# Ledger of designs, part 1: VH-VL binders against Uncharacterized protein y4mC

All scores and structures are predictions.

Target 1, 209 residues: Uncharacterized protein y4mC, of Sinorhizobium fredii (p55562)
Amino acid sequence: EDLSSQQQWPGTPLSRVEALAVLQTLNANLLSNASATLTLDRWCEAHRLAPPGSKIVAKHVQGHDKPANVHIRKLLHVGPNEPIVYRHVRLACGDRILSEADNWYVPARLTAEMNEVLNTTDISFGRAVRSLNFTRTNLTARLLWSPLPEGWDMSAELPVSSSGPLIPPPFLLEHHAVLKLQDGTPFSAVVESYTNNVLDFPAPLLYPQ
Structure headers, positions and changes below count from the first letter of each chain, unless a header shows other numbers; Kabat numbers aren't used for antibody chains.
F, E and O stand for the ipSAE by ESMFold2-Fast, ESMFold2 and OpenDDE, each averaged over both directions (binder to target, target to binder). V2 = 0.75 x the mean of E and O + 0.25 x the DockQ between their complexes.
Where letters were taken out, [cut] stands.
Atom coordinates printed by the task and the answers are left out, and those that the model quotes come from them; centres of patches stay.

## First folded at step 6 (VH-VL; framework fv_teclistamab)

Design a01 (from tg with heavy chain G100D)
Fold by ESMFold2-Fast, scan of step 6:
Structure a01 (fold): chain C 209 residues (1-209), chain A 124 residues (1-124), chain B 108 residues (1-108)
Amino acid sequence: as target 1 above (209 residues)
Amino acid sequence: QLQLQESGPGLVKPSETLSLTCTVSGGSISSRDYYWGWIRQPPGKGLEWIGSIYYSGDTYYNPSLKSRVTISVDTSKNQFSLKLSSVTAADTAVYYCARDSRYFDWLSYYFDYWGQGTLVTVSS
Amino acid sequence: SYVLTQPPSVSVAPGQTARITCGGNNIGDKSVHWYQQPPGQAPVVVVYDDSDRPSGIPERFSGSNSGNTATLTISRVEAGDEAVYYCQVWDSSSDHVVFGGGTKLTVL
């Protein structure tokens, strides 16, 4: 990936701790909300990643059909012949893609109106199904990249002073979850990966001035 | 066609570090959909998973080997590598690299493309 | 640590059906994958996700998984099916890829 236009954070120990704290703040906010869309709306606004008032839109990715496998069907409590729709989307705030997501859902568990808007518009899934008042069961939450090594808080071995800027990979964080109706019936399984654009703002200046 | 090929010394002295590289051709290692793994097989024995890596550098290691294993990735060369420290005769095995299909079996991983394997003998 | 148990060997005549089992506690709640390893060759996935078959693998190969036992079924066995077969799962509780010990299929 070409990262030449991104805000690069210094590789200093303080900057690494700041980057980890920021990533874990995003992680916590995403895990505490049923819909990632609202969290990303607020993240984009708070970090000025796009012009004021920009909202998340879902850009459908064509040609990436992934039929539901038996594991996804087990998670959704459906038999082998139940129709499942697959969506592959990139969630964008302005020109920045903040997330890339796979979503398998049971259209029979949505309203006809919800299915129509999901088929015909750039609406995000969470926004389209908001009136279901669904809950989220998080199955995994994983940092795909860390500015500090595993066990940094329990080890005397820390990164040496900066050898250059941090170079985050394209994806930094990934969640797997099942979305459930109010009665506990699952209706969607999601894999949500968050891009390095979530850190595309200047490192916080915490040094005394 | 995707191909994986192991390379590195076939002989390693006891107490030294075993180093192998897997070169991926016909496809990009920088893919959201895949991890990349190392599996070994001692002569006459079964398969043992060593670990897997995502192109971001995120790793999963076999707990029994974790203290001795480092897997790294070089996306510019389309390669990933294994280092196994403090080797003994018990580390003599055929070492395979393989593509780990994380996203095709959500929350479950299987290996859909394998290298031919390279025999590493630990001997002085 | 999670353990997968396979019989060490299974013998069948050509044209018969071979059944190779993979035992594990509540394995039916996991996704099971099967590998064929002919002598001196790298393993090849023949069944993944309990019952799905990769492109190029004959319909004679099928799988099932329920309760404490997963099964690889090879119908109309051919001499070329001689190999060691391994089952494999991901144990999410330990973030560990677990292989069975392998079953040597001998075609008589």
Scores: ipSAE 0.575, ipTM 0.826, lowest interface PAE 2.3, mean pLDDT 88

Design a02 (from tg with heavy chain G100E)
Fold by ESMFold2-Fast, scan of step 6:
Structure a02 (fold): chain C 209 residues (1-209), chain A 124 residues (1-124), chain B 108 residues (1-108)
Amino acid sequence: as target 1 above (209 residues)
Amino acid sequence: QLQLQESGPGLVKPSETLSLTCTVSGGSISSRDYYWGWIRQPPGKGLEWIGSIYYSGDTYYNPSLKSRVTISVDTSKNQFSLKLSSVTAADTAVYYCARESRYFDWLSYYFDYWGQGTLVTVSS
Amino acid sequence: SYVLTQPPSVSVAPGQTARITCGGNNIGDKSVHWYQQPPGQAPVVVVYDDSDRPSGIPERFSGSNSGNTATLTISRVEAGDEAVYYCQVWDSSSDHVVFGGGTKLTVL
């Protein structure tokens, strides 16, 4: 990736703590809300990642086809012959891709209007199914990259000084979840990976300037 | 054609660090869909997973080996490496590198391509 | 720590069906993968995600997984199927790749 276009955070101990705090804030917000799309709408606006008023759009990724396996069908409480639709999308705010997501859903558990909108527009899944008032069961949440080493709060081994900026990899955070209707029926299984663009804003300053 | 190839010393002295590199060709190590793993097999025994790494540096380690193992990745060379410290005769094994695919399993990983393996003997 | 149990050996006559089991607590809730390791060679995946076959693996290889037992079934066994077979799961509660102890298939 072209790193010259990104806001680089210093590699100092303080900046590393700030980056981790920001990532964990995003992590907490994503885990506490049913819709990743709506959380990203707010994140994009709050951090000025795109022009004011920009909303998340789902851009389809061609060439990715991951049929639901037996485990996904078990998670969705469906048999081997129940139709499942797979979507691989990039969630973008303006020109910045904030997430890359795999979604397996049971179209029979959505309304005809929802299925039509998902088939014909770039609407995000969470926005399309908003009226289901669904809940989210988080199965895993993992930092794919950390600016501080594992056990930093329990270990004496900390970076003393960094001779360069932080260089986050393309993906920083990943969640696996099942989305459920109000009655507890699962209707979607998702794998959501979050890009380094979620940190593409100036590092917070200690002092107001 | 994706190929993985192990390289490194075939003989390591007790108490030293075992160091191996896996070179990936015919495919990119920088991919959202794959982790890259090390598995070993002592002579006449079964397979033991050592650990896996994502190209970002994110790792999973076998709990029994976690205090001695470090896996690292070099995306510019399309390589990933294993270091196992404080070796003993019990670490004598064939060491395999492998690609760990979640292509059709969103919670579970399996090894779809393996290197040929390299024998590492720990002896004086 | 999660443990997978395999019988150490299974013997079958040519043309018969071999069944290799992999036991684990609630293994039916996990995705099971199977590897074939011919003598002196690296393992190759023969069944993944309980029952799917990679391209190039004969239809004679099939898998199932329910309750506490996963099974690799090899029908119309051939001499070339002699190998050690390993089952494998990912234990999400411990972030651990777990292999079974291996089953040596002998074709008599």
Scores: ipSAE 0.439, ipTM 0.785, lowest interface PAE 3.3, mean pLDDT 88

Design a03 (from tg with heavy chain G100H)
Fold by ESMFold2-Fast, scan of step 6:
Structure a03 (fold): chain C 209 residues (1-209), chain A 124 residues (1-124), chain B 108 residues (1-108)
Amino acid sequence: as target 1 above (209 residues)
Amino acid sequence: QLQLQESGPGLVKPSETLSLTCTVSGGSISSRDYYWGWIRQPPGKGLEWIGSIYYSGDTYYNPSLKSRVTISVDTSKNQFSLKLSSVTAADTAVYYCARHSRYFDWLSYYFDYWGQGTLVTVSS
Amino acid sequence: SYVLTQPPSVSVAPGQTARITCGGNNIGDKSVHWYQQPPGQAPVVVVYDDSDRPSGIPERFSGSNSGNTATLTISRVEAGDEAVYYCQVWDSSSDHVVFGGGTKLTVL
């Protein structure tokens, strides 16, 4: 209904601060919750990025396999012969892709039912394994793009121009994390990149004073 | 298939800015999975990382060089560039551009494709 | 600043096994990558993520990483293996790519 093509935020100082605040709000919400899927469900609904009732679905990306390297195996506390499944998905709310994710998980640490739904449906990983009541250990969180320069709040000169709109790149934010069972056993390592569609709504109207 | 090629002046005067460009062919620099970096090697010495850039403009710089280094990317030309200001004879080195490849996080980043290198001599 | 220590040189006879070490505090918690630089040429990655090999690198190249030492092992050494070998890690505390000082492998 209200879904439109990529919204352009003004390049004004206020708009840049608003964009950064919105990105950091998403960042904080993602870091504070074990499931990126549930956070994106709420984000999509709150910002009306898709028709009402849309939920995150995982669209599998075929053709690009990334087997688990030694670092991932160390993070997952598994030996060289333990099976690990690689999953590459785009998380979509309606027709908008909000995230692209790499996931390496240890199928022996999931239930048979969880493995079945992950293999046969477009269910998101976090939704499929929700009943594990897992915890998240965040390893890195990085803004891949910022509307304001690093150190803007620490006396960096603000090169902000109002002459053009903000042009965010395809990916704005990236997290690396390990998901753990309640007993602390790791079962999944994830790389989650968030698209510029997370900002695809009108810049908030603020009355500067 | 993927190739990286350095270009720029081979001679720079002391106190001036060293400027190099890396042209990428056989692949796009606009990729979620890669950073693009600069590494230098003074004659007879080891490798020193200068910095890396993501196609979004996100950068990592060697702390010892950060005040003098700017790396930029031009996705329309499939290029990324290095500027190193206030050069001295100590900046004489072979300069390489390279791609970081990864499977997971930054700990897994390694340089999987390198340019041939270009010698830059700082001399009057 | 995180430091990687390599011996400056290693000599080995043809057909023997060369072992090049890379020392670092708790380096076993990091992923180590190894580059071969033949004289006058650009470096080439020969081992990445401790023990993986790129396509085209012979199986006689292998790696290990545990505790405070990573090791590049080259079995059945050939004259063409003469090069300087560099180890490399990412130091997450400073967001810094760290190279070792390099080890010159001489095949005598």
Scores: ipSAE 0.590, ipTM 0.830, lowest interface PAE 2.2, mean pLDDT 89

Design a04 (from tg with heavy chain G100V)
Fold by ESMFold2-Fast, scan of step 6:
Structure a04 (fold): chain C 209 residues (1-209), chain A 124 residues (1-124), chain B 108 residues (1-108)
Amino acid sequence: as target 1 above (209 residues)
Amino acid sequence: QLQLQESGPGLVKPSETLSLTCTVSGGSISSRDYYWGWIRQPPGKGLEWIGSIYYSGDTYYNPSLKSRVTISVDTSKNQFSLKLSSVTAADTAVYYCARVSRYFDWLSYYFDYWGQGTLVTVSS
Amino acid sequence: SYVLTQPPSVSVAPGQTARITCGGNNIGDKSVHWYQQPPGQAPVVVVYDDSDRPSGIPERFSGSNSGNTATLTISRVEAGDEAVYYCQVWDSSSDHVVFGGGTKLTVL
């Protein structure tokens, strides 16, 4: 007996349009706010992805050390010998992982207290550095998967299958950004990939009115 | 150890579709950190990028080839494939599959592991 | 479309330093990668992100990138370094991989 808790969206044309609209709403919300963590807090609650009151926590991923390349150092305005800390985390809302993120930051540009909580707790980066009142410069935003084919709104011939449910891949959306202090000094470079769990709720029902 | 191996017919007739498969072993194609790409090299000439694919199906294509190229991925077989339609003698080349390292900055995009290459000749 | 220019050939004596250039408009604002292709073999990345070396590549290989020119430098050149060398960038404005035309390194 399968009492599946996974919400599968139908593969119908309407459901595909709904899925794309929802995914682009998330994309727009993430791009419009400095903190991905706070956006995901609201997304999780609005779509009931976890029990009420659940907050995003960062779960460290072990084994992946990605040293900062020359371009990351240029983006952060640091020389070749400036210490940079790499952080690899999965952002979870309850039992659902909503994001997997790479973060390269300059610890000298954070307070001692911020560095300590980042080293000793499961706090998310955006939450730990919130008091910096940082801004976000988005460098790239890419939809890694679409329920509708490229050019669906422009092409006269769009074959859309209605057979079977949608099967989104593990990652649907990816953003690259630089976080900056109030004076414009960069302090963190991030790569944020968003999981198919962001769509793990029932497809909206559209009723004739 | 990661290995990439190209396979497919070494001879294709003009106007037909060239079809190649890359089999990945020693590592998973379903990786957040990598794209997978095709590069070709006509005899005695330089390298030309054809396109790249993420295991989700997200693609980048060389604009000059986009109308003729389709790259697809089969994560269950740990493979990705190239189809190039309407071939001519100009498509005669060694075709390489490669892993694409692309992390953080959108300017860092390079080929860190290459297959041995397979010669495809277009002739009648 | 973005174009990378390399000299067709460079000759150097064993033990000396070879310099292979890659010219591109404002190439210093891009990340440059270098591939070595020995005769009859697949290319191998020898320098990535301007100046980083993959594991297993000797320290004799180094790179730089500034202004309109990137350079691959091979010190204490050995006969086994004979190959065609290609530079490569990602052009983010067009989402396009661009290769240079290749430079044949001959060790005298």
Scores: ipSAE 0.577, ipTM 0.830, lowest interface PAE 2.2, mean pLDDT 89

Design a05 (from tg with heavy chain G100T)
Fold by ESMFold2-Fast, scan of step 6:
Structure a05 (fold): chain C 209 residues (1-209), chain A 124 residues (1-124), chain B 108 residues (1-108)
Amino acid sequence: as target 1 above (209 residues)
Amino acid sequence: QLQLQESGPGLVKPSETLSLTCTVSGGSISSRDYYWGWIRQPPGKGLEWIGSIYYSGDTYYNPSLKSRVTISVDTSKNQFSLKLSSVTAADTAVYYCARTSRYFDWLSYYFDYWGQGTLVTVSS
Amino acid sequence: SYVLTQPPSVSVAPGQTARITCGGNNIGDKSVHWYQQPPGQAPVVVVYDDSDRPSGIPERFSGSNSGNTATLTISRVEAGDEAVYYCQVWDSSSDHVVFGGGTKLTVL
């Protein structure tokens, strides 16, 4: 629960539209770029979520092992005996955790150096494998929370009360994707959930002047 | 040890709203890894999925029931609830709550823990 | 909407092998899960992700999934295996959990 992000955004109609616009801007930027890490680097700096020059680091989460299932193996074009590494990380910019990610990758499709830095450092996956010049196939993109109700732009009745501030849940947005080498060979399947810290800055102030 | 327990009225009149609550103990409903769902089973019939909810409030509903179903979550009470409006005799069933793992792309979406089930009879 | 087809019943004598099928268009591209429901009890998952087995489920339970048919295989069947068995998938095109109609396994 990040109380400061909750307090920054009023529950007014304008603030709700602004929050949705900001969240959808992040969504679009993440979907249009192969590396979530680079998008989050830019997001963190643009919104001053951490001291200037801060870069995303991956903090490993212990005790949460999710072996690759048959479907993930099919998506990665590997047989039942091919080694797959599961990696669970929290992507942080300074003290702000912006994302939690599950990653299943085929270490045989990475270099030995890439595997070593992923095993021994806090480097993010996208940064570690950047030289592969990989592409991203997005499978799902879902808002886990919206400041406005479903159908708000069509016929759904909008909330008329301006009660207290917006109270975003811990996760707001989630993407499922497959990362592919230049020749189209898949090498990683990812689930990337984005925290309420992505909105942890003051609501945009739109002056009428 | 995770336990799920259904509660709510066992008798509902036609045209009224069926309301059930699932209480989760031995684990947190506020988990990134799980959705929480409702499944029903009419007497002598098969299983029918009603819907599922994430602790953020994100929902998936059975298209056949979507116009009548609301699932909600109360993270402070570690509970989630089902409301099914405009009930008829066809809604008489044992109602189960269950936990679902939300693995990659939902294709590993299965129910690993179930409540004991509660019979709801729709009758005047 | 996606449909899973199961035979309504399968009969087997103790010690024999029971095979319960689950038919669906290109079901081999999906992950199939299997539930055992003994009379008067809540369902229990016995096979998930086509062929994986939860802790506590005996090795006599196994699964396979290819093409248009998934199969639950129960070897060396015991009287206690008598139950209704349901297959289940997630249909990504409609964001829908789909159950088969159930197969009653009768043991002698």
Scores: ipSAE 0.646, ipTM 0.851, lowest interface PAE 1.9, mean pLDDT 89

Design a06 (from tg with heavy chain S101D)
Fold by ESMFold2-Fast, scan of step 6:
Structure a06 (fold): chain C 209 residues (1-209), chain A 124 residues (1-124), chain B 108 residues (1-108)
Amino acid sequence: as target 1 above (209 residues)
Amino acid sequence: QLQLQESGPGLVKPSETLSLTCTVSGGSISSRDYYWGWIRQPPGKGLEWIGSIYYSGDTYYNPSLKSRVTISVDTSKNQFSLKLSSVTAADTAVYYCARGDRYFDWLSYYFDYWGQGTLVTVSS
Amino acid sequence: SYVLTQPPSVSVAPGQTARITCGGNNIGDKSVHWYQQPPGQAPVVVVYDDSDRPSGIPERFSGSNSGNTATLTISRVEAGDEAVYYCQVWDSSSDHVVFGGGTKLTVL
């Protein structure tokens, strides 16, 4: 009933491979779907990270104002005077923060209703704009942490078995993407970082009895 | 209001390890938005980047200094630190700590807040 | 190793426009940041990502970046602008922060 406690994965070679496989499964699912919100809804439910039926909500972060720079304006195909809204949110499933995201979007490319719900509710961006049937162009995907060293599947030295648990850092992966309307017009540029809470469930049992 | 302050010995003997700490106040070091870096400036010369750390512990070091430098973070104290081993007179400089803002392209960060700097002299 | 080249000094009269260049191979493909260092003080960022200004930096500071040269332009120069100015990029080939050598702006 207490969902706040962090599950610890063993530091054994098998557990490290399992953690990497799980993390890369999340990575692949996020990259292959237009909406990070919907992918996180499914991830939260599948791994029971919050009570059944919980949906991702966006908790707005105040105090960080990052107006769109020239590079973001180029990504969005807008001139220097086009209004762009900056949004900084933490995506939560129940009380667990699964992602922290920066979003620069062109409000003129959304409906007035979409703009209003984004300004007045804790709705996530992907859910608010879902009816645009947008597509996602991934620009960058990066693992910020790995339970195994780079080159582990080639000739890199593998960690020996240890009794200590894995202690993932606060963020494990990050994606940069542009969201586009069906006609290819970009309307949002996003930086999405995913927290160690995405692994906050018991290590999988590969050989169940 | 965000403030960064360097601290550590102002005099270090040749061949020993230079050790400095940056204390961050008015903001959290545990943030995905920022890198935390060390930059030095020998008297009368330009700025030289030493290295940067993300609060997860991931580090980037100047290739010229990589074999001698270690940067670490202590999120419980809201501090990050620099150790530079085997120092010589060439390491005499003002040492700055700074916050790097990631913005969109996190490999193109810029330093938006700097400490006041601390002079470290390497002398016997 | 990637190198940024700045002129060592630029002199300008009050009210005139100062232009400080930062040369680098294909620097136009990188994001350039500019720092002002007044005498005896820590650097402060005046332009980031080629042409954006931090809150509190006056409009007379502007930047551009194309080809092999980035430029910091300071219009209607004031005595208080006298400082050393540094450009900075991230070099992805060596994974490190590169600073230019600095340009001392003298307001005569």
Scores: ipSAE 0.220, ipTM 0.662, lowest interface PAE 4.0, mean pLDDT 87

Design a07 (from tg with heavy chain S101E)
Fold by ESMFold2-Fast, scan of step 6:
Structure a07 (fold): chain C 209 residues (1-209), chain A 124 residues (1-124), chain B 108 residues (1-108)
Amino acid sequence: as target 1 above (209 residues)
Amino acid sequence: QLQLQESGPGLVKPSETLSLTCTVSGGSISSRDYYWGWIRQPPGKGLEWIGSIYYSGDTYYNPSLKSRVTISVDTSKNQFSLKLSSVTAADTAVYYCARGERYFDWLSYYFDYWGQGTLVTVSS
Amino acid sequence: SYVLTQPPSVSVAPGQTARITCGGNNIGDKSVHWYQQPPGQAPVVVVYDDSDRPSGIPERFSGSNSGNTATLTISRVEAGDEAVYYCQVWDSSSDHVVFGGGTKLTVL
């Protein structure tokens, strides 16, 4: 409901290959960088998804609270009584929501200033904790949608151009990761889902002049 | 209040396709927080997982049933459906639909809400 | 194929403690969930993620999971606890939800 209208990409074989290449480029950039926020800042700017100078902001989702379970506490190396904060946010660039994320973090492993800005502003988590110079351990990465069938590069039948325009579902990929301090101490466990708005720009033209 | 309701024919002939629909009320299927699954129970026997679907259309199937099973989702109707082809008497069971709540490990979900179940008998 | 083994039945008197085991190779490395199925009814989750309880489930229900055995413990058993209990895991090697065979708890 907060998502902008999806730019329609043709359903031709070329357009499908282009869409997959673009989606996998985003996937690779997200997996190879510690901060999803900073990767999305660059993606938004590069594809002109919002007015120039727009930065990712985290819009809090009211409602369902997901307390950390035993497995999240194990991932974070904390005991049953250690306070853990749950954040459910939509990461927006201008009017476009690019990601929806669950984040469980150990506030005792952040500075007091970081905790205050996370509690009182629309700052994204990655931006708020940037000075920790954290690392990311990726646990899972999954495409939730593909414009081409499984095995398309081997033996699967390729789609014909009569398939109509591409209609991506609301979410296209999802990552699960643990964020760690420089000494290896985990401080945040994240589930990050990326919306179809990441493709909300015209299909690339291969004949630029 | 969340409610799941199975519907479909209670009698299916051998070799035909068993088709069931689960209607979800009081909650949205279009949520990244949940998987939606089908579990069956033959009379007097235990629970057997058939498969699960995410609202994006991503599916997981029991390897023993994978060649015969298709699960689909219709987010506009807030429903998900099961088709099981080439049925035999061994497919006679109570069929349940259920919601699987996920946290961090998205495939280690548990089923927090179940439909009442519907008996499907495979007989000529 | 991953297999979960449960005893077929357990009998206890009211007020006693019932222990239902779920055996599986290295099950302590997995998340175990437990379901209660009263006669003629749909299953209800009573313990999830080894030891957590859903809202509305009494503290008498508890779970543990280590090594090759997970255990559902029901203290101060009541007549209303009579049901078949199933354990469940996700097997990542086969992308498969696996249920145990079920344990019928009889409260005499």
Scores: ipSAE 0.406, ipTM 0.741, lowest interface PAE 2.9, mean pLDDT 88

Design a08 (from tg with heavy chain S101Y)
Fold by ESMFold2-Fast, scan of step 6:
Structure a08 (fold): chain C 209 residues (1-209), chain A 124 residues (1-124), chain B 108 residues (1-108)
Amino acid sequence: as target 1 above (209 residues)
Amino acid sequence: QLQLQESGPGLVKPSETLSLTCTVSGGSISSRDYYWGWIRQPPGKGLEWIGSIYYSGDTYYNPSLKSRVTISVDTSKNQFSLKLSSVTAADTAVYYCARGYRYFDWLSYYFDYWGQGTLVTVSS
Amino acid sequence: SYVLTQPPSVSVAPGQTARITCGGNNIGDKSVHWYQQPPGQAPVVVVYDDSDRPSGIPERFSGSNSGNTATLTISRVEAGDEAVYYCQVWDSSSDHVVFGGGTKLTVL
């Protein structure tokens, strides 16, 4: 009766391995593609996190303005007076927020049409700038949470006693990257944190053939 | 007004575990921008970073201390804690908790608010 | 492990300019942060990301960073600036915070 109930994965060893495999599959797909938006479009569809045909939209987070610091300006190859736009968004598929992102970009390196769309709609950044055919340089990639302990596949002790269901924190994965034009010119620096909603579907069931 | 306050025993015997808690008030530990840290300072010496924690439980530890250190977080109490095992006289220091602001990446990571510090003496 | 080198002490007369150096291999490729620790008090950040100042820190405090040396510059030094100053970076090779040894600024 309560439609707000969460899909919790069991805390069993098998379920923990399945959760880690799923999370690392997302991680690998995000790292191997230039656009997080397109990867999340496919993830949302494949795992039925929203009605069929749902696409990622960027919902603006109001409040804190985070102007580019000296390090971000160095990463973007711009001087202290070059305009940089800060964008703080939550990427949603239907009612589920899959990511929260900080984006600093150089509007002079985008077209006027791209800037207009970014300023006036809920379009995601990757979708808005898709025609730039940009590349991605990943600076860091970090699991903020793991269902299995570090070194689980080497000599770390696994949870062998009874354990409750998995309780993922709000963010599970974080990437820092610089987006570059085809000639290698950087135009955006991003921090992308992925929510526990990326695992909000039933644990896979493995049965004998 | 953000405030950080260290608490815990000021005297610890050699070989025992040093345990400290940092209570955060005037701000939430549950924020994407901050890793919360522990820094120590032996009497008459410089600052040494012990480690930092995200509210998810993700940790970074000083490699020289990693085998003895555990940092944990309790978001319901707005607290994070340090345990340092197998202490010796060399662990005598003022221990600070601090908020680490990671503006973009780790190169921009710095401590913008510090607790007042608490002296922990390791002596029999 | 990455090492930051600071002179143990620097002495200046009131109203003069103090320069405190922080040496590190290719430190100009990193961002340097500076802390002021007055006697018996907790550290306070005075410069971050090489040259930015937190709200409330006077313009007399400035920073630079290039090559193998970062510098904290304090112009028109006052008696109240007397403190130990620490530089700090992040070492990406082992994911840790590195502090310099500290420089005691004496205002004579």
Scores: ipSAE 0.733, ipTM 0.877, lowest interface PAE 1.3, mean pLDDT 90

